VH-VL binders against q8ixk2r445to577. Designs and how they scored, part 71

Target 1, 133 residues: q8ixk2r445to577
Amino acid sequence: FFGMLQNKGLTDYCFDYNPPDENQIVGHQVILYLCHGMGQNQFFEYTSQKEIRYNTHQPEGCIAVEAGMDTLIMHLCEETAPENQKFILQEDGSLFHEQSKKCVQAARKESSDSFVPLLRDCTNSDHQKWFFK

## First folded at step 21 (VH-VL)

Design pp5
Fold by OpenDDE, fold request of step 22:
Structure pp5 (fold): chain C 133 residues (1-133), chain A 119 residues (1-119), chain B 112 residues (1-112)
Amino acid sequence: as target 1 above (133 residues)
Amino acid sequence: QVQLVQSGAEVKKPGASVKVSCKASGYTFTDYYMHWVRQAPGQGLEWMGYIKPTSGYTKYHQNFQDRVTMTRDTSISTAYMELSRLRSDDTAVYYCARTKHYGSGFDYWGQGTTVTVSS
Amino acid sequence: DIVMSQSPSSLSASVGDRVTITCKSSQSLLYSSNNKNYLAWYQQKPGKSPKLLIYWASTRESGVPDRFSGSGSGTDFTLTISSLQPEDFATYYCQQYWSYFTFGQGTKLEIK
């Protein structure tokens, strides 16, 4: 699966990654932004290794969740996918993070008008459902 | 057993285009990114861009963004690099090169294709 | 682009000598999560394609003799040939693959 990773509940919002420095793609937070289908900052791939890859860059980036955090941070992909980079995209659209046992939910960023994907307890909310467009 | 075999030398006039081919064998063509690197006479190595064979996704260095086109034919495990609006400073040896998984270096290279641009 | 600077640009040595080539990057190539440096070394002989020698800053590519070694971390890297052999006279390049790909300007190793 590849393309824009769009949220069902938060209509017309997609995973978005636009690092401020093209020579440093590691360490920044993945956000949600209106799906526009332009550029490369909204193109992701879900692989058989359970990775969500930002593969428009070399080396390829992989979304990870750092210890004690609920945000999605860009890391680099590795030969053996780290546990904190493993996600399961279920048939019902839920995006499950294996290590934390939580689901990725579209949420409003505190004290902001922006939106971000956050780890939350798994529910049947459409805000926790995702699909590739 | 991995081999990258490139097309033969080219002589072009300024303003013309050149298309170099790179046929891969000995491995699964679609599993690895294919890169192009050139080297002007007596100069260093310059990365031009890459293509992901599965999707055809390309990324070009900004210095070539408007003049280079990289393509592939997966049915014959062949990558192509076309450079247009040639000028004298495009005279160089052009290499195709495979990157190791996760981008950790170019482990196999073509033999190189000499492109000479002269009026 | 990440700039790679090699030193020296050229050097002369004799068979049996210990040779050291330095490469400096304009920014760190160290990934803190896996503690790997995204740096490679290549050897190129006249009229031939480059050959990968070292990747991850210190891992030898298969078939590369033990006399070749890579060291360093962050922004400063070194390629060492412990005992120079006749076939080692060539041009050497460092390369970063932290953000796309850039090469050092090269170091030409000539016979003294």
Scores: ipSAE 0.900, ipTM 0.952, lowest interface PAE 0.5, mean pLDDT 96
Fold by OpenDDE, look of step 21:
Structure pp5 (fold): chain C 133 residues (1-133), chain A 119 residues (1-119), chain B 112 residues (1-112)
Amino acid sequence: as target 1 above (133 residues)
Amino acid sequence: QVQLVQSGAEVKKPGASVKVSCKASGYTFTDYYMHWVRQAPGQGLEWMGYIKPTSGYTKYHQNFQDRVTMTRDTSISTAYMELSRLRSDDTAVYYCARTKHYGSGFDYWGQGTTVTVSS
Amino acid sequence: DIVMSQSPSSLSASVGDRVTITCKSSQSLLYSSNNKNYLAWYQQKPGKSPKLLIYWASTRESGVPDRFSGSGSGTDFTLTISSLQPEDFATYYCQQYWSYFTFGQGTKLEIK
């Protein structure tokens, strides 16, 4: 599965990553932005290794959750996917992070008008449903 | 064994186009990125761009963005690089080479294709 | 682009000599999460394709003799040939793959 990763509940919002420096793509937070399908910022891939890859860069980036955090941060993909980079995209559209045992939810960023994907307890909310478009 | 076999030498006039092929064997073609690197006579190595065989996604170095087109045919495990509007300084040996998505260098290379551009 | 600078551009040595080639990157190639350096070394002989020698700055590719070693971290890297053999006279290139790909200008190792 690849393309724009769109949220069901937060209509027309997709995973978005736009690092300030193309020569330094790691360490920044993945956000949600209106789905536009232009450029390289909204192209992701869910792999058989349970990674969510930002595969418009080489080496490819992979979304990770750092210890004690509820945000999605871009790391580099590795030959063997680390535990904090493993996700399960369920048939019902839920995106489950194996290590934290939480689900990815579209949420409003604190003290901001922007939106971000955050780890939350798993529910049946459409804000926790995702699909590739 | 892993092999990358490229098409034969080309001689072109300025303004023409050249298309070089790279046939892969001995491994799963779609598991690796295919890169193109050129080397002018007596000069160093210059990365031109890559193609992701699964999706066909390409990334070109800005120096070639408007002149290079990289494609692939997964049914025959072959990658192609076309360079248009050729000029004399495009004279070089052109290589294909593979990498994994996570890097680790270019472990296998084609034998190279000599492209000569002269009036 | 990340710029790779090799030193020296050329070097003359004899069989049995210890040889050191240096490569400097314009920014760090070290990934803190896995503590790996995204740096490779290649050998190229006249009329032949480049051959991968070292990746992750210090890991030898399969089939590469033990006399070849890579070291360094961050922005400063070194390729060392502990005892030159006749077949080692060639041009050597460093390469970063931290962000896309760029090569050093090369180091030509010639027989003295």
Scores: ipSAE 0.894, ipTM 0.950, lowest interface PAE 0.5, mean pLDDT 96
Fold by ESMFold2, fold request of step 22:
Structure pp5 (fold): chain C 133 residues (1-133), chain A 119 residues (1-119), chain B 112 residues (1-112)
Amino acid sequence: as target 1 above (133 residues)
Amino acid sequence: QVQLVQSGAEVKKPGASVKVSCKASGYTFTDYYMHWVRQAPGQGLEWMGYIKPTSGYTKYHQNFQDRVTMTRDTSISTAYMELSRLRSDDTAVYYCARTKHYGSGFDYWGQGTTVTVSS
Amino acid sequence: DIVMSQSPSSLSASVGDRVTITCKSSQSLLYSSNNKNYLAWYQQKPGKSPKLLIYWASTRESGVPDRFSGSGSGTDFTLTISSLQPEDFATYYCQQYWSYFTFGQGTKLEIK
């Protein structure tokens, strides 16, 4: 799967990555933004290695969750996918993070009108359902 | 046993276009990005851009953005680079070369295709 | 673009000499998460395609003679040929692959 990764519950919002410096893509948070498909910010690939790749940059970025955190952060992809970069996109649309045993949920960023994907206990909420367009 | 075999030398007039091919063998074509790098006479190496074979996604260096088109045909493991509106300073050897998605050096290169742009 | 600067632009040396070529990047190429520098070195002989010598700044590509070594980290990198051989006459390029791709301008090595 590759394309725009959309949320079912938060209608018309997609994974978006907009690092302030194109030459320093590591270490910034993935956000949710209105789906538009323009430029490089909203194109991701889900792979057989269970990675969510930001694949419009070289080297490709891979979404990770750092120990003890609930935020999705950009790392570089590696030859062998590290455990903190492994997600399962399940048939019901849930996006399960193997290492933490939690699901990715669309959430409002604290004290803000902006939205971000965060790890939460897995539920049946449509805010935990994702699909590629 | 990895090989990248390019099409033969070309002589072109200013304003014309050239299309260079690069046929891959000895590996799974879709596992690697294909790049184009050129070298003008007596000059260094200049990265032009790449194509991702699975999707056809391309990224071009800004110096070539308006004149270069990179394509591929996965059924014959072949990448193509077309440069339009040729100028005399486009005279160069054009190489194809491959990389991995996670970042790697260019471990295999084509033999190069000499393009000469002259009146 | 990340700018790569090589020094010297050219040099002449004798067989058996130890030679050193330096390369400086406009920003760090070190990825702290895996402790690797995203830098490669290439050799190009006249009329031939470039040949990968070193990747990750210090890892020798298979089939490359032991006299070639890479060192350095961050922004400053070095290619060393410990005992120059006649077949080492070539132009040498460093190249970053931290963010897209940039080559140094090259170092032409002539055997005296």
Scores: ipSAE 0.647, ipTM 0.881, lowest interface PAE 1.5, mean pLDDT 92
Fold by ESMFold2, fold request of step 22:
Structure pp5 (fold): chain C 133 residues (1-133), chain A 119 residues (1-119), chain B 112 residues (1-112)
Amino acid sequence: as target 1 above (133 residues)
Amino acid sequence: QVQLVQSGAEVKKPGASVKVSCKASGYTFTDYYMHWVRQAPGQGLEWMGYIKPTSGYTKYHQNFQDRVTMTRDTSISTAYMELSRLRSDDTAVYYCARTKHYGSGFDYWGQGTTVTVSS
Amino acid sequence: DIVMSQSPSSLSASVGDRVTITCKSSQSLLYSSNNKNYLAWYQQKPGKSPKLLIYWASTRESGVPDRFSGSGSGTDFTLTISSLQPEDFATYYCQQYWSYFTFGQGTKLEIK
């Protein structure tokens, strides 16, 4: 799967990554933004290694969740995917993080009008359903 | 055995275009990015850009952005680089080379294609 | 672009000499999460394609003689040839792959 990773419940919002310095892409949070497909910010790839890759940069970035955290942070991809970078995109559209055993949910950032993907207990909410377009 | 085999030498006039091919064998073509690097006579190596074979996504160095087009045909494991509006200072050896998505050195290079631009 | 600066631009040496070539990047190439430096060294002989010698700053590519070694971290890197052989007279390039790709300007190693 390759393209824009969209949320079913938060209509027309996509994974978006806009690091302030293209020469330092690691360590920033993935956000949700209106789907537009312009530039480099909204193109991701889901791989057989269970990675979500930010694939318009070299080296490619891979989304991770650090132990004890619920935010999706950009790391560099490795030859073998680290455990905290493994996600399962399930048949029902849920995006399951293997290490934490939680699902990715579209959420409003506290005290903000902006949206971010966060790990939450898995439910049937459409805010936990994702698809590529 | 990994091989990158490039098309033969070209002599062009200013204002023309050139298209160089790079045929890959001995590995899964779609697992690696294909890059183009050039070297003018007596000078160093200059990275021009890459193509991701699965999607066809390209990234060009700004110096070539308006004149270069990189393409590929995955059915024959071949990458292409076309440089248009040639000038005499485009005279160089043009190499293809591969990398992995997670960042790696260029472990295999084509033999190089000499492009000479002269009036 | 991350700028890569090599020194010296050229040097002359005799067979058996120990030779060092340095490379400095305008930005750190160290990824603290995996403790790797995204830096490579290449050898290029006249009329030939470049050959990868060292990657991740210090890991020798398969088939590269033990006399070649890479060291350094962050912004400062060194390629060392411990005992120069006749086949080592070439031009050497460093190259960053931390963010896209940049080569150093090259160091020409000549026989004295």
Scores: ipSAE 0.678, ipTM 0.891, lowest interface PAE 1.5, mean pLDDT 93
Fold by OpenDDE, fold request of step 22:
Structure pp5 (fold): chain C 133 residues (1-133), chain A 119 residues (1-119), chain B 112 residues (1-112)
Amino acid sequence: as target 1 above (133 residues)
Amino acid sequence: QVQLVQSGAEVKKPGASVKVSCKASGYTFTDYYMHWVRQAPGQGLEWMGYIKPTSGYTKYHQNFQDRVTMTRDTSISTAYMELSRLRSDDTAVYYCARTKHYGSGFDYWGQGTTVTVSS
Amino acid sequence: DIVMSQSPSSLSASVGDRVTITCKSSQSLLYSSNNKNYLAWYQQKPGKSPKLLIYWASTRESGVPDRFSGSGSGTDFTLTISSLQPEDFATYYCQQYWSYFTFGQGTKLEIK
């Protein structure tokens, strides 16, 4: 699966990554932004290795969750995918993070009008449903 | 035996376009990114951009963004690089090169294609 | 772009000599998560395509003689030829692949 990763509940919002420095793509937070499909910011790939790859950059980035955190942070992809980079995109649209046993949910950023994907306890909320478009 | 075989030398006038081909063999063409690198006479190596053969996604260096087009034909495992609006300083040897997985170096190179731009 | 700077631009040496080439990057090429440096070295002979020698700063490509070694981390890297052989006279390039790809300006190794 590849393309824009769009949320069902937060209509018309997609995974978005636009680091302030293209020469440093590691360490920044993945956000949600209106789906537009332009450029390289909203193109992702879900792989058989259970990675969510930011593959419009070289080397390719892989979304990870750091210890004790609930935010999605960009790391680099590795030959053996680290445990904190493994996700399961379920048939029902839920995006499950294996290590934390939590699901990715579209949420409003604290004290902001912006949105971010966060790890939360798994529910049947449409804000935890995702699909590639 | 991985091989990248490029098309022959080209002589062009300023303002013209050139299209260089690179035929891959000995491996699954779609599994690796294909890059283009050029080298002016007596100068160093300059990365131009790459293409992902599966999707056709391309990324060009900003110095070539408005003049270069990279394409591929997966049915014949061939990559193409077209450079338009040629000028004298485009005179160089142009290489195609395969990058290892995870970007860890260019392990196989074409033999190079000499492009000469002169009036 | 990440700028790669090699030193020296050229040097002369004799067969059997120990040769050292330096490469500096404008920013760190070290990935903290896996402790790998995204740096490669190439050899190019006149009229030939470049040949990959070293990747991950210190790993030799298959078929590369043991006399070639890479070292360094972060922003400072070194290619060493422990005992120069006649076939080693060539131009050498470092390359970063931390963010897309850029090469050093090259180091021409000539016979003294």
Scores: ipSAE 0.899, ipTM 0.952, lowest interface PAE 0.5, mean pLDDT 96

Design pp5
Fold by ESMFold2, fold request of step 22:
Structure pp5 (fold): chain C 133 residues (1-133), chain A 119 residues (1-119), chain B 112 residues (1-112)
Amino acid sequence: as target 1 above (133 residues)
Amino acid sequence: QVQLVQSGAEVKKPGASVKVSCKASGYTFTDYYMHWVRQAPGQGLEWMGYIKPTSGYTKYHQNFQDRVTMTRDTSISTAYMELSRLRSDDTAVYYCARTKHYGSGFDYWGQGTTVTVSS
Amino acid sequence: DIVMSQSPSSLSASVGDRVTITCKSSQSLLYSSNNKNYLAWYQQKPGKSPKLLIYWASTRESGVPDRFSGSGSGTDFTLTISSLQPEDFATYYCQQYWSYFTFGQGTKLEIK
């Protein structure tokens, strides 16, 4: 699956990645932004290696969650997917982070009208449901 | 086993276009990015851009952005590079070469295609 | 673009010599998460395509003789040929693949 990774509950919002320096794509947080599909910010690929790849850069980026954290951060993809980069996109649309045993949820960023994907305890909330378009 | 076989040498006039092909064999074509790299006589290697075979997504070096088009045909495992509005300083050997998505060296290269641009 | 600078541009050496070629990048190529440097070395003989020698700054490509070694980290890298053989006279390029791709200008290694 590849394309724009869209949230069901937060309607018309997609995974978005816009690093300030295209020569330093690692270490910045993935955000949610209104889906537009233009440029390079909103194209992701879910792979058989359970990766969510930022696939409009070389090397490709892979979304990770570092131990003890709840934020989705860009890492580089590797030949063998590291454990913290493995997500399961379930049939019901939930996006499960295998290492932490938590689900990706659309959430409001603290003290703003901005939105970000964060790990939370898994629920049936539509804010934890994701699909490619 | 793995090989990249390019089309033959070309002689062109300034202002024309050239299209070079690169046929891959011995591996799954869609598992690797295909790149184009050129080398002018007596000069170094210059990366031009790449194509991702599955999606057709391309990225071009800024110096070629308005003159290069890279395409592929996955049914025949072939990549193409077209350079338009040729100038005499486009005279070079043009190579195709492959990489993995996670970043790697260029482990296999085509034999090169000589393009000569002269009046 | 990440700029790659090689030194020297050319050198002459004899069979059996130990030679060293250096490469500097305009920014670090080290990815701290995997401790790898996204740097490759290539050999190119006249009229031939480049051949990959070294990737990750220090890992030999399969089939590359042990006399070739890569070292360095961050912004400064070295290719060493410990005992030069007749087939090693060529031009050598470093190349970053940290963000897109750029090559050094090359180092021509000539026979004395």
Scores: ipSAE 0.618, ipTM 0.875, lowest interface PAE 1.7, mean pLDDT 92

